VHH binders against Putative methyltransferase YMR310C. Designs and how they scored, part 34

Target 1, 317 residues: Putative methyltransferase YMR310C, of Saccharomyces cerevisiae (q04867)
Amino acid sequence: MSSTRKFKKVEKPLSQTRHYSLCIPTTLVSDCRNLSQITHKVYQVAKFASLFNVSEVVILEDNSQVDATKKKISTAKLILALLQYFVTPPYLRNTVFNEKFRPYLTAASKLPRLSTLPFTRYQKQDHGRYREGLTIKMQKPTLARKKIGKVFKQTKYINIGKSKALALQSQLVPINARVTIDTITRKIVSPQEAYGDFTGLDSQYGYYTRIASSFTDLFMKGPLKEGYTQSVYVPLTTRDTSIPELSSLPTAETNPHILLVFSTWDTLARAFKLDQDQFVDCQGPQEFFDAQLPCPVSNSDVADAIPMTLTTLSTVF
Key: E = the ipSAE of ESMFold2; O = the ipSAE of OpenDDE; V2 = 0.75 times the mean of E and O plus 0.25 times the DockQ between their complexes.

## First folded at step 22 (VHH; framework vhh_sonelokimab_d1)

Design h1 (from f5 with D110Q; at its last fold request DockQ between E and O 0.75; V2 from the best seeds 0.80)
Fold by OpenDDE, look of step 22:
Structure h1 (fold): chain B 317 residues (1-317), chain A 122 residues (1-122)
Amino acid sequence: as target 1 above (317 residues)
Amino acid sequence: DVQLVESGGGLVQPGGSLRLSCAASGFTFSNYAVGWFRQAPGKEREFIGSISGSGKSIFYAVSEKGRFTISRDNSKNTLYLQMNSLRPEDTAVYYCAAQSRGSIKPTGYQYWGQGTLVTVSS
């Protein structure tokens, strides 16, 4: 009985030349009835974000949906936690996620791992040379309790899923950072350097995640120093927005980073209105978008719109 | 060639006012969104505000709201930054920038001036 070892088709990331950030609103899960449904929708986002080498997923908080219900966790934080969970190696999950999140991650733990993530693809081939880790606070040497020491914002210690933390050689990094480590040189390396086919954000072994609590935060608090080269509105509903249709993308020579905002117009308009004090005579959120890219399927949800949009960007532009 | 030239920088006392100008040449100024940035020593460049090509829409960073006013004169190809109630923390090189895509977003500027130094000191 020849055990046909089904060679798990290692799915490679589809895009390597452009950097994308996805903005998804909390309304993504507004139609969900339970945590399982939420988890599955967010998993779809995570899956395609990873597949297309998305650098960042931004969660736009819609404050209008603040269900007065005593939810222990906001919708934005839940989505964030789930997104992070799917790009976190299993051996780091207990370290990254404290006990308060565990009840929300139960459904997520039952879902398949994202096969497009570098650490899922190369662990066996590189003999463990490259490993994902989480930077952790320096263990205070037991004796020097006294000096209310400056909360060091930086550390050389990395949890790599072993009993002992790995100490970096001649490098300090921010605490609670997700990093790829060369365990031989004891240096942080980019996923690109480690695995060769992952763009990510610098040292991140997955997409970066953050919550935009306001419309302006979406544009102002990005992780990249250069910011977004181009902002593209991806309408989930048909509306005349006066935004020009996308005709071109920035050339690779400019190392472009494109922000894709998936939303209904109403959601953006509400968010925009909340930040009205920062605007003088602005007509609306359209003034912050360079172009729009309508989804081929009208009235699509965010989870469906993401792969369609990213495919279009990869094939047409 | 696209050029942006800032002027009007200098030394000013705390509480004082200063008006910066940015002269643009080599492109159709009115088709571009333009903005002001600043960079203090040892700090990253920060966005101050932007104004649409028509001059109608203006976006300010929260930190600068109320003290700084951005305006433009398309007939003169000039961008202005009126700074009031200046503080020592406002000491920086101030940069003018232009964006061809036309949005007033705080990122994606393609052209930059050389900058003008503003020093706020007693």
Scores: ipSAE 0.868, ipTM 0.959, lowest interface PAE 0.4, mean pLDDT 89
Fold by ESMFold2, fold request of step 23:
Structure h1 (fold): chain B 317 residues (1-317), chain A 122 residues (1-122)
Amino acid sequence: as target 1 above (317 residues)
Amino acid sequence: DVQLVESGGGLVQPGGSLRLSCAASGFTFSNYAVGWFRQAPGKEREFIGSISGSGKSIFYAVSEKGRFTISRDNSKNTLYLQMNSLRPEDTAVYYCAAQSRGSIKPTGYQYWGQGTLVTVSS
């Protein structure tokens, strides 16, 4: 039996006042011997970034290490694709990541789905009201034999992972675009309406991802209009950096955006040197960090340092 | 209490030079990294460069390579911007800004001046 109930829209006030961006280096996977090991390392990053509702993950390129895996895609682009894959709803993955990505996503497809994706956070309360979709061009054979001389660039049809595409009530939108849908009204809505606080930078579904090709790109590129309010180095190894230890975080009323940089010092120094013509007498990357926050236990693995650091920030600061 | 006051703006012909000053008060100037920003009409504010509290370390945005020079005089609590080879595209309101000790990063500035207008036109 079925019944229709009038589903009242659940209000989702925006209450998150402290935002984090993670910077991870491509050397995150430098000791990995195969795609499976790379995939598991990146999965752990995605898992905890999603769990802690991190706003952005920035990949800092470091091409100094020998890549033991024999692959044609750059390490940075592979990490980017994997991070994006893990926060893409499972029902859209085959459409978003087409056939040419299959070799790189083999191990990822076998890993458990993230339990903390935005739509799962309110799923009981929402009764399945909101879904992510991909706008599609529907090409059905017609009885008409007219030549098609132009590619259609707009559509009302959305792939939402169901047997039939959802038709928008009164909207036309560009083809091949990610959208958030209110399936009851059949209209596009903002991610904030659908998922509240569980959106990333630039209104992304989950964390925003980007590659920084140099040290200064880390601070100056990306969608965050005002940039980071505070930059914090998270050391992976003991080193005398002269960066002060973190003593406090800004109050909620300032809505801080905190950049957490997880890297060995040597990786930062190499990235810093690429920008040498922008510096006069700078002593090194330490001059760009407001503080450092050592992990509470010894650690040399970025994937382990992330949850330890985020837990410390949530509970001690 | 904390004040940053820019001066030295005005009208200048293309190819000309101009030196901006920023007078600081209400805090220990040498403990703060300071920097210059600008905002052209209808555009977002952009970072020009920053200088450490001691004055030793300077970071420049790439877009103004070689034309702009940042300096400071801690004995006078003053930040300077020397602008050479000015172009009409440099027309903007120029702001000085300061951030808490420790970092010359291009973001996270807490204290701002009201700005000084620079117009580059013939």
Scores: ipSAE 0.778, ipTM 0.919, lowest interface PAE 0.7, mean pLDDT 84
ESMFold2, look of step 22: ipSAE 0.749; ipTM 0.915
ESMFold2 (binder alone), look of step 22: mean pLDDT 82; pTM 0.838
ESMFold2, fold request of step 23: ipSAE 0.733, 0.763; ipTM 0.907, 0.919
ESMFold2 (binder alone), fold request of step 23: mean pLDDT 83, 83, 83; pTM 0.840, 0.840, 0.840
OpenDDE, fold request of step 23: ipSAE 0.861, 0.853, 0.862; ipTM 0.960, 0.959, 0.962

Design h2 (from f6 with N31S Y109F; at its last look DockQ between E and O 0.41; V2 from the best seeds 0.00; counts 0 for: pae O 4.1 > 2)
Fold by OpenDDE, look of step 22:
Structure h2 (fold): chain B 317 residues (1-317), chain A 122 residues (1-122)
Amino acid sequence: as target 1 above (317 residues)
Amino acid sequence: DVQLVESGGGLVQPGGSLRLSCAASGFTFSSYAVGWFRQAPGKEREFIGAISGSGGSIFYAVSVKGRFTISRDNSKNTLYLQMNSLRPEDTAVYYCAAQKRGSIKPTGFDYWGQGTLVTVSS
């Protein structure tokens, strides 16, 4: 009985000449009844984000849903943790996620690993030369007197899932950065160099994740120094927003970074209103978008809208 | 060639005021939204505010709102930043930036100045 080892077709991420950031609201999980459902929805987002080689997932916090229930963790933080979990190598998960998060990650741990992630695909082939790591602060040994030392925002130490951190030979990098490391040269390398493909931002494996606590945070606190090249509203509900329909994308030659905001108009309007004091003579959130791209299916869930939108952007534009 | 040249930086005491200017050349100034950024030593570049091409819309960062005022004179191709009630935390290199759109988008800026240093110290 020849055990036909079903070669799991290693899905490679789609190569893109454009970078995309996805903004998803916390309302993504508003219809979920339990942690398992939340986990599954977020997993879908993670799956497609990874598949389409998304650089960033931004969680827009909707502060209107202040569930008075003393939830130990905010919805935004939960979504963030789950998104991060799915793009974290197993050997780093215990380091990245403290014990407080463990109860929330139980359902996630039972889900299949994302096969599109480099560390899932190449671990066996590179004989361990390339490894994903997390940059960490070096705890000064306790004996040195509290000189109020300059909180160094940079480090040479990387957790690579071993008992001892790897020290970089000649580089300082920001703390809490996800990096690909050449363990032989002790240098940070790009995922492209290591694996032949790129995921995330600035040589990071997987998508970058952050919480936008305000409307302005969404647009102004992105990881790019120059900001987003273009912002596109992806309506989850049909509404007249006066935003022009997307007709073109920036050329690949400019290496554009496009922000896709998946939301209902009401959610955006609320967020804008809460942050209105930062704006002078602005009429509404429509002024922040270059274009809109309606989903082919009306009243789509964010998880469904993401692959549809990204497919449209890749095939039509 | 597109140029943005910042001026007006210097040393000022806490509580003091300073006015920065950004002179633009090489493009139709009124067709661009322009803004201010700053970068403190060892920190990331921070958005301060931006003003639309016509001057009808303005954005401010919360950190500077009420203290800083952005204005522009399209006849002079100049962007201004009035800084009042300055604090040591405002110490940074201040940059002028422009984006290829008339309306403000809190997105990518296309052109940058070289920056001017503002030091707030007692």
Scores: ipSAE 0.030, ipTM 0.443, lowest interface PAE 4.1, mean pLDDT 84
Fold by ESMFold2, look of step 22:
Structure h2 (fold): chain B 317 residues (1-317), chain A 122 residues (1-122)
Amino acid sequence: as target 1 above (317 residues)
Amino acid sequence: DVQLVESGGGLVQPGGSLRLSCAASGFTFSSYAVGWFRQAPGKEREFIGAISGSGGSIFYAVSVKGRFTISRDNSKNTLYLQMNSLRPEDTAVYYCAAQKRGSIKPTGFDYWGQGTLVTVSS
């Protein structure tokens, strides 16, 4: 093929050019009666967020619900821990999640691994060359570190799920960071080099997760440098909101990052009220949304609405 | 061509007041949400506040609420920022910005001014 043909065939695929963040409310588990039901609901969110290469899942707190499971952890923190668990390689889970989370993760450990994540796939061509790792501090300081009397925040040692830590050839990196390792060259590599396209924030694969404690925290406390280019309300029940219907998405050349908010209106209104001293004469959350999508059924579960919405955006828009 | 031009910056003593203006042209001003941002040296750009196209709804960052007032005059295509009780940490380049889609969310602004410097020092 000519240089022109190759260039046009590989330029700017959709999976690289539009980024999505999902906002989910803590009320997505309000009808769950036990930890297994909660875990399965969150698993479905993790599954489809991973399948569609979603960059971020943000949990909007709604403290109005009554916990049915008699747990000490808040609902938001439970959902966060479960979402993070599902994108953590099995061999790193005991290091990443401490003892206080173990009772809450029992049902999660029994669910299938997410097949779209690189550490759950057999990669016939690489023969296991690339692995995910966690940068660690060695048990005892080296002589050089003792000599200067300081605790270094950097390391060359990586936990890759083997009995011995892998030592990097010549790189020093911050401790307690997730990294992708070329085990032959002993170098950190980009997820794209190791596994093809990487989805997520920066050098992390899998979605990033956070909790938003209020409506304005949703927009202002994210890790994105430029924030969201568009905000789209995805209703779970048909309502009159005065938000314009979505007619188009931004072009790929603008590198858009779209916030999709899956919530009932009552949850948004409660979160909005927590910040009311920042508003003058605002009529409600509707003023923060650029568009909305239709609600195709009279009641939607967030876990079902996510794949429906993402399929529509990828195939219709 | 879309233009946003800030004016009114300068040197002011702590506790003082200053009014910034932003003259807009090249678009239907009343259809756009507009807002103010600032950037201190070595820091990332910070949202100050935004006002709806009609001028009926205003959103302020916590850091400036109660001290700064945003207003607009759609007949003059002008956005204003009244700054009171100024502090040295308010020293920054102040930018006006406009958002085509009309929401007052603090991100996704499409058009930006060149900025005007405000220095709070004694």
Scores: ipSAE 0.754, ipTM 0.917, lowest interface PAE 0.8, mean pLDDT 81
ESMFold2 (binder alone), look of step 22: mean pLDDT 85; pTM 0.857

Design h3 (from f6 with S103T; at its last look DockQ between E and O 0.67; V2 from the best seeds 0.58)
Fold by OpenDDE, look of step 22:
Structure h3 (fold): chain B 317 residues (1-317), chain A 122 residues (1-122)
Amino acid sequence: as target 1 above (317 residues)
Amino acid sequence: DVQLVESGGGLVQPGGSLRLSCAASGFTFSNYAVGWFRQAPGKEREFIGAISGSGGSIFYAVSVKGRFTISRDNSKNTLYLQMNSLRPEDTAVYYCAAQKRGTIKPTGYDYWGQGTLVTVSS
């Protein structure tokens, strides 16, 4: 009985000439009844984000939902943790996620690994030369006196799932960064250099994740120096907005980074209103969007809207 | 050629006021949202505020809200920054920037000026 080892077809991420950030609201999981359901929804987001080489997933907090439930963890933090979990190599998970998160990750641990991620595809082939790591704080040598040392926002140390951190040879990088490391040269390399393909931002092996606690944070705290080239509203519900329909995207030659905001208008309006003191004579959140791109299916869930939207952007524009 | 030229910088005492101007040329000024940034020594560039192409919408950073006022005159292709109640921490090179969009955003600017130095010191 020849055990036909079904070669699991390693899915490669789709090539992108544009970079995308996805903003998802915490309302993504508002209809979920339990942690398992939440986990599955977030997994879908993670799956498609990885498949389409999304650079960033931003979680917009909806502060109107007073989670009356004595939840030990905020919805935003839970979503963030789950998103991070799915793009974290197994050998780093115990290091990245402390014990307090373990109860929330149980369902996640049972889900299939994202096959589009480089560390899932290539770890065996490169004999361990390239390895995903997490940059960590420099351990202060014990002996040096309490000089209020400038909290160095940069480090040369990388956790690569070994007992000892790897020290970079001649490079400082931000702390808590997900990086691909050449263990031989002790240099950070791009996923493209390491694996021949790209996922997320140039310096990381997966999408970047952050929480936007305010409407302003959504636009100001992105990881890109140049910021977002274009902001597109993706309505989850049909509503009349003054935002023009998307007619064009920036050319690939400019290496554009497009922010896609998946939300109901009410959610955005609430977020905007909370930050209204920063605005003068602004009519609403529409002032911050270049265009809107309605989903083909009205009243779609964010998890369903993401692949539809990204497909549309790749095929129509 | 697109140009943004800042002027009006200088030395001012704490509590003082200063008005910066940015003269734009080489593009249709009214079609661009424009904004102010500043960079202090050893610090990263900081967004101050932006004004829409029409001038109808303005966005300020929290750090300057209530003290700084952004305005524009499209007939003169000029952006202004009125700075009141200046503090030593406001010492920086101030930059004018323009983005090819009608909407206001704190990021994604296409053109930058050379900057003008503002020093707030007793």
Scores: ipSAE 0.363, ipTM 0.729, lowest interface PAE 1.3, mean pLDDT 86
Fold by ESMFold2, look of step 22:
Structure h3 (fold): chain B 317 residues (1-317), chain A 122 residues (1-122)
Amino acid sequence: as target 1 above (317 residues)
Amino acid sequence: DVQLVESGGGLVQPGGSLRLSCAASGFTFSNYAVGWFRQAPGKEREFIGAISGSGGSIFYAVSVKGRFTISRDNSKNTLYLQMNSLRPEDTAVYYCAAQKRGTIKPTGYDYWGQGTLVTVSS
């Protein structure tokens, strides 16, 4: 090693001790007439999820509406791709998203980058030691060194958005993984080690995304080993439910992970019915929620409810 | 001083049945939702099912639907798991768990038992 580089010190925010997952229904775009409107709606979700360091965005499928845009990709997959696009560094986007998605990402490519993500905050030439990368398959060795061998599912090569892939010094990692790289030592590092921030799961910045195809998938198929410590319903319309009002949230010492479900009740009821064979005498989705928040207006949009809710939880609780 | 103690584990042949019990103490059992989980060696812990405090609502994982039955007896502070049509894949340590909030969601359990081993083999 010839040298080491240091970042200039930056004011650190307080370390987050509560983790949030947002559940949003596919019907959040049901009033959109075209792809541009869908993209702008999803951008608002991505923007505030990133601003508040949300760990996960879960897309709950609700196929009750006919898709006015007549696209060949499902609404859930489109929302997923857009959410992933907004947290993908620009220099990796052409590699991460295959050509079938490109028509659907045109409006997204014109929207401002999310400035709260570490890879946009530290993207100055003098602070470029740490970069986000994507692990890639080994490709054609030099002809003089060609060695025909078994297909490997692991690699030492990382696409960091440069003309040449970066080779890890001593690590072999799975292909198609998003990683943070110390370009001087050629090692994978944690986001906290690289930037001093914590967000999402420990291995990357930005929220994780997934699709829940049913009500039980929402609770059971998350990426977290311990799952959600608390489930909170965030109503979009005024409705009398039996769910208790939220009175408190767990303290930092318990390291909680809270699921916030932004939905109308009818969407939840439809998703719940798909799993009815797993229930005996359950009265409905209300039996899965520990608390609910009040609905501050008679009718609310998911994109508006997210920042209102996260502000309230960050400042009042 | 909350305690959950599982019993009834053991060796059983494929196709057989086994009944697990979980004795609870140190809290008002009827106010808590309780559930069963299992963990096979080298695998992540798996939710099996949960039952509400009153016993009126039950949620089962798809992997055990139709083969396992959860019940509770609030007068005895006991949770039960009846396992029928057992398969080698059901071999695991089985845990009972309770949650303060009383919902039947499959996560967010506050109290855990020590586990009881169930082995399904011939």
Scores: ipSAE 0.735, ipTM 0.908, lowest interface PAE 0.9, mean pLDDT 82
ESMFold2 (binder alone), look of step 22: mean pLDDT 86; pTM 0.868

